# VHH binders against EKC/KEOPS complex subunit cgi121 (cgi121), part 39

Target 1, 174 residues: EKC/KEOPS complex subunit cgi121 (cgi121), of Schizosaccharomyces pombe (q9p7j3)
Amino acid sequence: MILPLFPETQVHVFVYENVSNCAAIHEQLISQNPIYDYAFLDAATILYKKQVYSAIIRALEDRRDEQMKTKTIHSEVILSLSPKTEISSAFRQFSMTKKSKNIVVVKIDSKLTEEEEFERLDKLVEGNRVEFSDEELQKLIDFKVLKKNYKLDPSTLENPLASILSSIALRGYS

## First folded at step 20 (VHH)

Design qq1 (from qp13 with R108Q)
Fold by ESMFold2, fold request of step 21:
Structure qq1 (fold): chain B 174 residues (1-174), chain A 123 residues (1-123)
Amino acid sequence: as target 1 above (174 residues)
Amino acid sequence: QVQLVESGGGLVQAGGSLRLSCAASGFTFSDHHMAWFRRAPGKEREFVAAIAYTGRYTFYTDSVKGRFTISRDHAKNTVSLQMNSLRPEDTAVYYCAATYAWDYYTEQAYEHWGQGTRVTVSA
């Protein structure tokens, strides 16, 4: 996929459910294995496609403007999901953990088609790919986690999209 | 209360060795990656070394590679920096730091910091 504001940047997003090897993937992430250079997110924290795209756009804007806080663009996506500027907290809140069961995986700067990237990723992840859609994400979200991460009150939890997107877009300005 | 307490700093002649230690308390040490940073006179604080929370992976800035060894002791909640073949340019205040994020080189990623211990390497 090509985002209109970043026409030279190919992005792919995949969703996996019932992942059995998150602990093994986590080991590869902490070892800095370049084969695992993706953003691995816990799907329990993601309700909307727009949530992920907004974080990707924010990360790409910060890279363009030489304002990245993290080492890699994929780490920057993790930070960009957070309403706060603290990198350690963002990883704790949004990254896949050893105990995760469902994940969202983001690849930025891909040189592969979506199908080719999927074939590569599918060798790394032991789980079932599902569509990257609001319908599928809704089945995987933990609303208690979402409420805590974005400090949503009961009145906004019914349709929290605007609050979440504002948190992502305005991080560091409030 | 979160605490990181460095010790082992001092004066040493060039070519000598020194071992720094950092005692951690008040947070889940077993989930945190640990690092040493240093601030030389007139310079910004810079990354020196990091070790993943498992102890299995270590990372070093180029200028210390082969001379410094980071290690951690899960039973004692400590991280250490063995510094060999010391040079005058290693003179700095050394800080212990902790993060959950596997963004090891990034100072902003570290959420807990010690007070620092001074190392002076004389020619």
Scores: ipSAE 0.803, ipTM 0.916, lowest interface PAE 0.8, mean pLDDT 92
Fold by OpenDDE, look of step 20:
Structure qq1 (fold): chain B 174 residues (1-174), chain A 123 residues (1-123)
Amino acid sequence: as target 1 above (174 residues)
Amino acid sequence: QVQLVESGGGLVQAGGSLRLSCAASGFTFSDHHMAWFRRAPGKEREFVAAIAYTGRYTFYTDSVKGRFTISRDHAKNTVSLQMNSLRPEDTAVYYCAATYAWDYYTEQAYEHWGQGTRVTVSA
């Protein structure tokens, strides 16, 4: 897909459930295998599509403005999901772990079509692809983790999206 | 309380060797990647080497490749930097750092830092 504000950047997002090889994927990530040049997110931490898009946009804006804090755009996406400015914390909060079961995978600067990218990614991920939708994400979310990551309280839980987006957008401004 | 305590620095002649050590405490050492950074006089702090939490992968800045070796001991919660064939340009304060993120080369990724140990390499 193409984001309106970034027409020159192709982005793909995939959701996998019941992934059996997260540990193996994680191993490749820590080894910095370039074949795994994606943002691998724990789906337990993602509630909305707009949350993911907001993080992607934030990361792209940071890159555009030469304000990236991380080395790669994909790491910046992970950072951008967090209300915290600390990269290590962001990874701890949102990045796929070796214990993850469901994941959201983001590809920035793709040179492939969605289908081609999927075929490529499907060779790396052993799980079931599901639709990237709020409905599917809501099935995978861990609300305890979500509440912790964004410090949601009963008042903000009425509209968690607004709080999440605000946290992403205003990161570093508080 | 998180602590990273470096040791092993000192004065050495060019071509010599030093072994730096960093003792970690106050956090889960086994799930953190460890790294060494250095800051030379008048320069910014720069990445030197990193080792994944598993100890299976190491990363180096180009200028130290083949000369420096990073290692870690999980039993002792230590990370070490063996520095061989030292050069005057290696003169710096060397810092031990820890991160949960695998963004190894990024200084800002590291959440814990030591106070540093000084390495001086004479010509």
Scores: ipSAE 0.914, ipTM 0.949, lowest interface PAE 0.5, mean pLDDT 96
Fold by ESMFold2, fold request of step 21:
Structure qq1 (fold): chain B 174 residues (1-174), chain A 123 residues (1-123)
Amino acid sequence: as target 1 above (174 residues)
Amino acid sequence: QVQLVESGGGLVQAGGSLRLSCAASGFTFSDHHMAWFRRAPGKEREFVAAIAYTGRYTFYTDSVKGRFTISRDHAKNTVSLQMNSLRPEDTAVYYCAATYAWDYYTEQAYEHWGQGTRVTVSA
């Protein structure tokens, strides 16, 4: 997607289900291997495309304004999903773990087409790519996790989008 | 209660060695990355070294590479910093810190902090 405020920033988002090598990927992330410079998110925490795009936009705005709190734009996406400002807890709540089964992968500042980036990523991830769509994300979400991460009440869980997007947009102001 | 307790600081001559230790309690040590930061008089706190929760990966600021070694002991819930070839510029209060995030160099990523131990390196 081409974001109007960030016309030279190419972003790709991929979704994988039934990933068998999350432990191996996690090892590469903690080693700081630059080949794995993506945001690897646990799909159990993501219900909407707009949730991911809102976090990407927030991260890019903070980079533009020299207000990033984390080292990389991809780690900033992880933080930006959180309604809170604590980096450690954001990673705990939203990042792929060794035990994750389904993941959402974000690449920012890509110099590749979506197909080229997919070919690169597919060498790293042992799983089945599915469409990045609200339909597919709804199959992978854990609503108990979603409620906890965004402090949603039962009435909000029926259509939580506005609450989630507000949390992402207003982090640090409430 | 969460605690990180540093020890091993003191006065040492330039060229000497010192070993710092940090004992951790009150949180899940085995899933936290550990780091040392330092604050020299009149300066902001800066990153020194980090070690991943597995113990397999270490990271250092450039000025200490080859001189300092970070290590951790999962059985004792401790992290250590072996400091060799010490220089007067290494004089600082050294802080132990813990994070779940693999954003090792970023002070704000660390959720648990010790009170610090003072290291003074004389010329």
Scores: ipSAE 0.827, ipTM 0.926, lowest interface PAE 0.7, mean pLDDT 92
Fold by ESMFold2, look of step 20:
Structure qq1 (fold): chain B 174 residues (1-174), chain A 123 residues (1-123)
Amino acid sequence: as target 1 above (174 residues)
Amino acid sequence: QVQLVESGGGLVQAGGSLRLSCAASGFTFSDHHMAWFRRAPGKEREFVAAIAYTGRYTFYTDSVKGRFTISRDHAKNTVSLQMNSLRPEDTAVYYCAATYAWDYYTEQAYEHWGQGTRVTVSA
């Protein structure tokens, strides 16, 4: 997919459920293996497609404006999901861990079609690919985690989209 | 309360060795990556070395590869930096730091910092 404001930047997003090898993937991430240069997110933290796209847009805007805080665009996506500017906390809150069961995987600056990128990723992830859709994400979310990560009170938890997107878009302005 | 306490700095002649230690408390040491940064007089603080929370992966800035060795001891909650073949250019205050993020080279990724220990390498 190509975002209108970033016409030369190919982005792919994949969702896997019932992943059996998150511990092995995590090992590759902490070793900085370049084959694993994706943003691996815990699906328990993601409720909406727009949540992920908003974080991608924010990361790309910060790269364009030379305001990135992290080393890679994929680590910047992880930071951009957070309402706060603290890198360590963002990783703790949103990144896949060795105990994760369901994941969302983001590739930015891909030179491949979605299916070609999927073929590469499917060699790395032992799990079941599902559609990147609000319907599938809703099955994988942990609302207790979502509430904590975005400080949602009970009144906003029924329709939290606007609060979440505002947190992502306005990070650093308040 | 979080504490990172460095020790082992001092004055050493070029070609000599020093071992720095950092004792950690007040946070979960076992899930944090650890690093050493240094600040030479008049310079910005720069990355020196990092070690993943498991102890299995280490990372070094190019100027110290082969001379410095980072290690960690999970039982004692310590991280160490063995510095061999020291050069005057290694003169700096050395800081211990901790992060959950595997963005090892980025100073802003580190959430906990020590006060530093001074290393002076004389010609």
Scores: ipSAE 0.803, ipTM 0.919, lowest interface PAE 0.8, mean pLDDT 92
Fold by OpenDDE, fold request of step 21:
Structure qq1 (fold): chain B 174 residues (1-174), chain A 123 residues (1-123)
Amino acid sequence: as target 1 above (174 residues)
Amino acid sequence: QVQLVESGGGLVQAGGSLRLSCAASGFTFSDHHMAWFRRAPGKEREFVAAIAYTGRYTFYTDSVKGRFTISRDHAKNTVSLQMNSLRPEDTAVYYCAATYAWDYYTEQAYEHWGQGTRVTVSA
């Protein structure tokens, strides 16, 4: 996928459910294995496609402006999901954990087609790929976690997308 | 209350050794990656070494590879930095830090910091 505002950057997003090897993937991430150069997100924290895309765009904008807070673009995506400025907190809130069962995987700067990237990633993830859609994400979300991460209340829950996007966009502008 | 307390700093001659220690409390030590940073006079704070929360992986800045060794003791909630073959350019205040994120080299990734311990290496 090519984002209109970043035509030179190819992005792929994949959703996996019932992943059995999240602990193993996590081990590779903390070891800094370059084969696992993705943003691995806990699907329990993701409700909308636009949430993911907004974080990706935010990260790409930060990179463009040479204002990245993290070392890698994928870590920046994780940070960009968070309404908080603290990197450690963002990872705690949104990154895949050893206990995760469903995940969203983001690849930025891919040199492969979506299918090729999928084939590569599918060797790393032991789970079932599902469509990257609001419908599928809605099945995987933990609303308690979502509400906590974005401090959603009864009023903001009437339009959670707007609240989430605002939180992402306005991070650091309190 | 979160605390990281460094110790072991001091004056040492070039070629000498020091062992820094950091005692952690007030947070879940077992799920945090630990690191050492340092700030030399007139310079910005820089990454020195990190160790994953499992203790199975370590990372070093190039200038200290082969000379410094980072380790951790989960039973004691401590992280250590064995510094051998010290050089004058190693002179700095050394800080212990903790993070949940596997962004080891990024200073801003670390949410807990010690007050630092001074290491001075004379020529």
Scores: ipSAE 0.926, ipTM 0.955, lowest interface PAE 0.5, mean pLDDT 96
Fold by OpenDDE, fold request of step 21:
Structure qq1 (fold): chain B 174 residues (1-174), chain A 123 residues (1-123)
Amino acid sequence: as target 1 above (174 residues)
Amino acid sequence: QVQLVESGGGLVQAGGSLRLSCAASGFTFSDHHMAWFRRAPGKEREFVAAIAYTGRYTFYTDSVKGRFTISRDHAKNTVSLQMNSLRPEDTAVYYCAATYAWDYYTEQAYEHWGQGTRVTVSA
């Protein structure tokens, strides 16, 4: 996928359910294995495609402006999902854990087609790929976690997307 | 309350050794990556070494590779930095830090910090 504001940057997003090897993947991440150069997110924390896209865009903007807070663009995506400025908090809130079962995987700066990237990633993830859609994400979300992460209340829950996007966009400006 | 307390700093001659220790409390030590940073006089704080929460992976800045060794003790909630073959350029205040994020080299990733221990290496 190509983002309009970043036409030279190819982005792919994949959703997996019933992943059996999240612990193994997590081990590779903490070891800094370059083969796992993705943003691995806990699907329980993701409700909308636009939530993911907004984080990606935020990360890309930060990179463009040389304002990245993290070392890698994928870590920046994780940070960008969070309404908090603390990197450690963002990882706690949104990154895949060894206990995760469903995940969203983001690849920035892909040199491969979506299908090629999937074939590569599919060797790393032991789970079932599902469509990257609001419908599928809604099946995987933990609303308790979502509400906590974005401090959603009854009023903001009327339009949670707006609240989430605002939180992402306004991170560090409160 | 979160607390990181460094110890082991001091004056040492070039070529000598020191072992720094950091005692952690007030947070879940077992799921935090630990690191050492240092700030030399007139310089910005810089990454020195990190160790994953499992203890299985370590990371070092190039200038200390082969000379410094980071380790951790989960039973004691401590992280240590064995510094061998010390050089005058290693003179700095050394800080212990903790993070949940596997962004080891990024200072901003670390949410807990010690007050530091001074290491002075004389020529």
Scores: ipSAE 0.926, ipTM 0.956, lowest interface PAE 0.5, mean pLDDT 96

Design qq15 (from qo3 with D103E)
Fold by ESMFold2, fold request of step 21:
Order: structure tokens, then C-alpha cells, then sequence
Structure qq15 (fold): chain B 174 residues (1-174), chain A 123 residues (1-123)
């Protein structure tokens, strides 16, 4: 996928359920293995496609404006999901952990088609790919975690999209 | 109450060695990556070395590779920096730091900091 404001930047997003090797992937992430240069997110924290796209857009805008806080664009996506400015907390809240079961995987600056990137990623992830859609994400979300991460009150829990997107867009300005 | 307490700093002649130690308490040491940063007089704080929470992966700034070795001891909740072949430009206050994020080189990623230990390397 190409975002209109970032025509040179190809982005792919994949969703996997029932992943059996998150601990092994986590080991590769902490070792800085360049083959694993993706943002690996815990799907329990993601309810909407727009949540992920908003974080990607925020990360790309910060890179364009020379305001990135992290060393890699994929780390910047993780930070950009957070309503807070602290990198360590954002990783704790949104990144895949050794105990995760379902994940959302983001690749930015891909030189590959979606199919080619999938073939590469599928060698790394032991799980079942599902559609990146609100319908599939809704099946994987943990609403308790979502409420905690974005401090959602009961009045917004039925339709939390605007509150979540505001948190992503306004981080650092409020 | 989070504490990182550095020790082992002092005055050493060029070519000498020092071993810094950092004792950690008040947070989950076993899930945190650890690092050393340093601040030379008149300069910004810079990354020196990091070690993953498992102890298996280490990372160094180019100017210290082959001279400095970072290690950690899970039983004692400590991180050490062995500094060999010291040069006057290694003179700095050395800080121990901790993060959950695998953004090892990024100062802003570190959520816990020590107060520092001074290392002076004389010609």
C-alpha cells in the first residue's frame, strides 16, 4: 500500500492469529536481527485498522519533519500508538510479548509486493494469517487492555474510535 | 523506589583499566535491558554500551569496541562495564540506565537512570 502523502513509501500490514512462536520472535527482536525489521504489535491492543494507519501516518510525518524519537521507523510506529511520550512504556503496552497469541505486523519502506513480503514474513511467524480488517481485529482485541492503554471511560467504550485517534494525533501537544 | 547506583569510578592513567559496577533495585531487573552512557565535560550524554535482558546480546558505540565489555549478573541485579586501554577522551561521568524497549542506542528510551560515577583518565 501507498499512502497519498508518502508516495515513495510502501507499507504492508499483516495479522496473524494463534501464533505459537512469539517467544522466538521476541528473541530475534532483542538481538537486533535485521531479518525481523518489522513492528510486531500485540493484537490484543488493536481494535481498528484506522488505529494502525494513524500510528503509521504519525510516524511517517515525524520522520519527514525530522522529529523521530526512536532509531527505526518501526519503533516509531510502536511509540505512535501510545497516548504517552515515553518509549519504554509504549513498547510495554503495544509490542508483541513472549506470551502474545495474536499479532499485527507492520512493514514500512518495503521494496516488495504484499505477496512477496508475506512469503518472507510467513517464514518467521508460526501462526494463521487473517485479513487486516476491523472484523478480524474485533475478534482478537482485549477490551480491558484497550481501556487501560487509552484511559477509556464507559461513555466512550461503545464507539471508542474518536477517543483513540485523538490520543494518537494529540500526543505531545496536550 | 527505583535505584541504580554506580561505583568504581576514579582517576586512572592512559592505558589503564577500570571496572564500573551498577546495582539495581526497585524494578524488574530480569525484563530490562541495561546500558552505560557517558557525559564528557561540555558535551551531551552519549551511548557507550548496552546488554539485552537475557545477557546474550551486547552493543557498543564504535569508539569503545574492543576496549570495553558490558556484562550483567542476574543473581546480584548488577551490570558492569570493564574498561581497558583507557584514553583521555574516555574522561566522563558514566551513567547506568535501564529500558524495556529494544531501542538500545536511544537515550530517550531509557526510563531509569543512575546518578553517575566520574572517570578521569590522565595522560
Amino acid sequence: as target 1 above (174 residues)
Amino acid sequence: QVQLVESGGGLVQAGGSLRLSCAASGFTFSDHHMAWFRRAPGKEREFVAAIAYTGKYTFYTDSVKGRFTISRDHAKNTVSLQMNSLRPEDTAVYYCAATYAWEYYTERAYEHWGQGTRVTVSA
Scores: ipSAE 0.841, ipTM 0.929, lowest interface PAE 0.6, mean pLDDT 92
Fold by ESMFold2, fold request of step 21:
Structure qq15 (fold): chain B 174 residues (1-174), chain A 123 residues (1-123)
Amino acid sequence: as target 1 above (174 residues)
Amino acid sequence: QVQLVESGGGLVQAGGSLRLSCAASGFTFSDHHMAWFRRAPGKEREFVAAIAYTGKYTFYTDSVKGRFTISRDHAKNTVSLQMNSLRPEDTAVYYCAATYAWEYYTERAYEHWGQGTRVTVSA
């Protein structure tokens, strides 16, 4: 996929459920293995496609404007999901952990088609690919985690999307 | 209260060795990556070395590779920096830092910081 504002940047997003090897993937991430250069997100923290796309767009805007806070664009996506500016907290809140069961995987700057990237990723992830859709994401979300991560109160829980997107868009100005 | 307390700094001659230690408390040491940064007089703070929370992976700035060794001790909640073949250019205040993120080289990623220990390397 190519975002209109970033015509030279291919982005792919994959969702896996029932992943059995998150501990092994985590080991590769902390070792800085370049084969694992993706953003691995815990699906329990992701309710909407727009949540992920907004974080990707924010990360790409910050790269374009030379305002990245992290060393890799994939780390910047993880940071961009957070309503706060603290990198360590963003990783704790949104990244895949050793205990994760379902994940959302983002590849930015892909030189491959979606199917080619999937074939590469599928060698790394032991789980079942599902559609990247709001329908599938809502089956995997943990609303208690979502509420905590975005500090949602009862008035915002009826329409959380706007509050979440505002948090992503306005981070650093609150 | 979160604390990182460095020790082991001092004055050494060029070519000498020094071992820095950092004692950690008030946070979950076992899930944090640890690093040493340094600030030379009049300069910005820079990355020196990091070690993953497992102790299995280490990362170094180019100027210290082969001379410095970072290690950690889970039982004692400590991280250490063995500094060999010291040069006057290694003169700095050395800071211990901790992060959950595997953004090892990124100063902004570190959420906990020590107060620093001074290392002076004389010709």
Scores: ipSAE 0.846, ipTM 0.932, lowest interface PAE 0.6, mean pLDDT 93
Fold by OpenDDE, look of step 20:
Structure qq15 (fold): chain B 174 residues (1-174), chain A 123 residues (1-123)
Amino acid sequence: as target 1 above (174 residues)
Amino acid sequence: QVQLVESGGGLVQAGGSLRLSCAASGFTFSDHHMAWFRRAPGKEREFVAAIAYTGKYTFYTDSVKGRFTISRDHAKNTVSLQMNSLRPEDTAVYYCAATYAWEYYTERAYEHWGQGTRVTVSA
């Protein structure tokens, strides 16, 4: 996938459910294994495609503007999902954990086609790939976690997307 | 209340050794990565070493590789830095830090910091 504002940057997003080896993946992440150069997100924290895209765009903008707060673009995506400026908090809120069951995987700066990237990633993730869609994400979301992460209240729950996107876009401006 | 308390700093001659210790409290030590940073006089704070929350993986800045060893004790909620073959350029205030993120080299990633312990290496 190519984002209009970043035509030279190829992005791929994959969703997996019923992943059995999140603990093993997590181990590779903390070991800094370069084969696992992705943003691994807990699907329980993701409700919309636009949420993911917004975070990706924010991260890419930060990189373009040389204002990244993290070392890698994938970590920046994780940070960009959070309304908070603290990196540690963002990881706690949105990154895959060893206990995760469903995940969203983001690849930035891919040199491969979507299919090729999928084949590569499929060797790392033991789970069922599902469509990257609002419909599928809605099946995996934990609303309690979502509400906590974005401090959603009854008034904002009527249109959580607007609140989420605002939080992402305005991070650091509150 | 979160606390990171460093100890073990002091004056040592070049070629000597020191062991720094950091006692952690007020947060879940077992799920946080721990690190040591240092700030030399007139310089910015820099990464020295980190250890994953499992204790299985360690990371070092190039200048200290082979000389420094980071370790942690889960039972005591402590992280240590064994510093051997010390050099004058190792002179700094050493800080203990904690993070949930595996961004080990990123200072901003660390949410908890100690007050630091001074290490002075004389020529």
Scores: ipSAE 0.917, ipTM 0.950, lowest interface PAE 0.5, mean pLDDT 96
Fold by ESMFold2, last read:
Structure qq15 (fold): chain B 174 residues (1-174), chain A 123 residues (1-123)
Amino acid sequence: as target 1 above (174 residues)
Amino acid sequence: QVQLVESGGGLVQAGGSLRLSCAASGFTFSDHHMAWFRRAPGKEREFVAAIAYTGKYTFYTDSVKGRFTISRDHAKNTVSLQMNSLRPEDTAVYYCAATYAWEYYTERAYEHWGQGTRVTVSA
C-alpha cells in the first residue's frame, strides 16, 4: 500500500500466526542477512492496524527530517512503536523473539506489489498468513504485554487506542 | 548494578599489538550483543567492532578490518579486542558496550557502557 503523506514509498504489512521458525528468522536478523530486511514484530505486542501505521509514519517522518536514530528504516519502525527513546528496550519489547508464535512483518520501500512481496516473504516464514486487520490482531495480542509496554491503567484497556497512538506520536519530546 | 570494566590499554609503538578486555556483570551477558567503540582526541565516538550474543557473527568498521579481532567468552562474561598492526590513528579511548538490539553500528542502540581504556600509538 501507499500512505497518503508518503506517496513514493510502498509499504506492506503481513501477519502470520503459528510461526514455527522464529528462532531461524532471529538468527538471520542478528547475522544481518539482507534477505531478511523487514521489521519482524511480535504480534503479542500489536492490537491495532493504526498502532503499526502510526509507527511507520513516525519512522518515515524521522527519515524525511534526517532525525532517524537507527541505521535502517525497519529498525526505526521497531523503535517508533515504543513510548521510550531507548533502542535496546524497544527491540526487547516489540521485536519478534526466538520464542514468538505470531508475528507482524513490515516492509518499507518495497519495489513489489503486495502479492509479489508476500511470495518472497512466504519463503522465509513458516506459518499461516492471516489478514492484517484489527479482528485478527485482537486474537493474537497479549493484553498483559500491551498494558506493560504502554503503561495502561485498567480503565484505558477497554479502548486503549488513543493512549497508544499518543505514546507513539510524542516519543522523544523531552 | 551493571558494570562493564575495560582493561589492557596503554602505550605502544606503531605496528605493535594490544589486547583489550572487558569484564561484564550485573546484566544477562548471554542475551547481549557486545561492541567496542573509540573516541580519538577531538573526535566523536565511533564504532570499531561488534559481536552477536551467540558469538557467531562479527562486524567491523572498514579501517580496522584484518587488523582487529573481536571475541567473547561466555564462561567468563568477557569480550576482547585483539588489536594488531596498530597505527597512530588508532589512538583513542576504547569503550566496551552492550545492547539487545541488532543495530550493531548505532552508538545510541547501546544501553550499557564502560568507562573506557586509553590506547596511545606512537609513530
Scores: ipSAE 0.848, ipTM 0.932, lowest interface PAE 0.6, mean pLDDT 92
Fold by ESMFold2, look of step 20:
Structure qq15 (fold): chain B 174 residues (1-174), chain A 123 residues (1-123)
Amino acid sequence: as target 1 above (174 residues)
Amino acid sequence: QVQLVESGGGLVQAGGSLRLSCAASGFTFSDHHMAWFRRAPGKEREFVAAIAYTGKYTFYTDSVKGRFTISRDHAKNTVSLQMNSLRPEDTAVYYCAATYAWEYYTERAYEHWGQGTRVTVSA
């Protein structure tokens, strides 16, 4: 897909459930294998489509403005999900781990259609693709993890979306 | 209390060797990638070498490839830098650092830092 503010940047987002090979994928990420140049996120940390799009937009804005803190745009997406500016913490909180079961995968600057990118990604991920939708994400979220990552309390749990999006948008101003 | 304590620095003639060591405590060493950075007088701190938490993957800045070898010892919670064929340009304070993120080359990614050990290479 094309985001309105970034008309020449093609982005794809995929969701997989019941992934059996996250440990193998993690090994490829730490080895810096360029075939695995995606943002692999733990779906237990993602409740909304808007959460992912907001992080992508923030990462692209930072790249446009020469304010990226990480070396790759995909690492910048991981950082952009965090309410803090600490890269190590953001990876710990949001990235896929060896023990993840469900994942959200982001490709920025794709040269492929969604279907072509899916065919490529599907050779790397042993799991079941589901729709990238709030309905599917809701089934995969871990609310205890979400609460911890965004420091949600009872007053913010009534409308967690606004609190989460504010954290992403305001990162670096507090 | 998190600590990274470097040792093994000193004065050496060009062409010589030194082995730096870094002892880690106060955090989970087994899930952290480790790196060495260095700061020459008047310059910014720069990446030298990194090793993934598994010990299987190593990364080097171009100017040290073939001369420096990074290694780690899980049992001792240490990371080492074997520095061979030293040049005056390698003169710097060398820092040990740790991160969870596989952003090996990015200084800002490192959450734990040592105080540094001085290496001086004379002509």
Scores: ipSAE 0.828, ipTM 0.926, lowest interface PAE 0.7, mean pLDDT 92
Fold by ESMFold2, last read:
Structure qq15 (fold): chain B 174 residues (1-174), chain A 123 residues (1-123)
Amino acid sequence: as target 1 above (174 residues)
Amino acid sequence: QVQLVESGGGLVQAGGSLRLSCAASGFTFSDHHMAWFRRAPGKEREFVAAIAYTGKYTFYTDSVKGRFTISRDHAKNTVSLQMNSLRPEDTAVYYCAATYAWEYYTERAYEHWGQGTRVTVSA
């Protein structure tokens, strides 16, 4: 997908359930293997498509404005999901771990079609691809984790979208 | 209380060697990547070396490759920097640091810092 404000930037988002090799993928990430240059997110932390798109847009805006805090755009996406500015905490809260079972995978600056990127990614991830949709994300979310990460109270948990998007948009200003 | 305590700094002649050590406590050492940064007089703090939490992957700034070796001891919760073939430009305060993120080169990614140990390399 191409976002209107960023016409030269192709973005793909994939969702996998029942992933059996998260520990192996994690090993490749810490080794800095360039084949694994994606943002690997724990799906337990993602409830909405708009949550992911908002983090991508924030990361791309910071890159455009020469305000990136991390070395890679994919690390910047991970940071941008967080309401806070601490890189280490954002990775702890939102990144795929060795124990993750379901993941959301983001590729920014792709030179491939969605199908071509999927074929490449499918060789790396041992799991079942599902649609990137609010319906599928709802099945994978952990509401306890979501509540903790965004400090949602009971009244906002019934309609959390606006609170979550505000947290992403206002990071660094409050 | 989180603590990173560096030791092993001192005065050494050019061409000599020093071994720095950093003792870690108060956090889960086994899931943190470790690094050394240094600050020379009048300069900004710069990345020197990092080691992944597993101990399997190491990363170095170009100016120290082949001369410095980072290592970690999981049983003792320590990280070390063996510095060989020292040069006067290696003179700096050396800082131990820890992060969960695999953003090894990024100073801002490090959440825990030591107080530093001074290394002086004389001509």
Scores: ipSAE 0.836, ipTM 0.924, lowest interface PAE 0.7, mean pLDDT 93

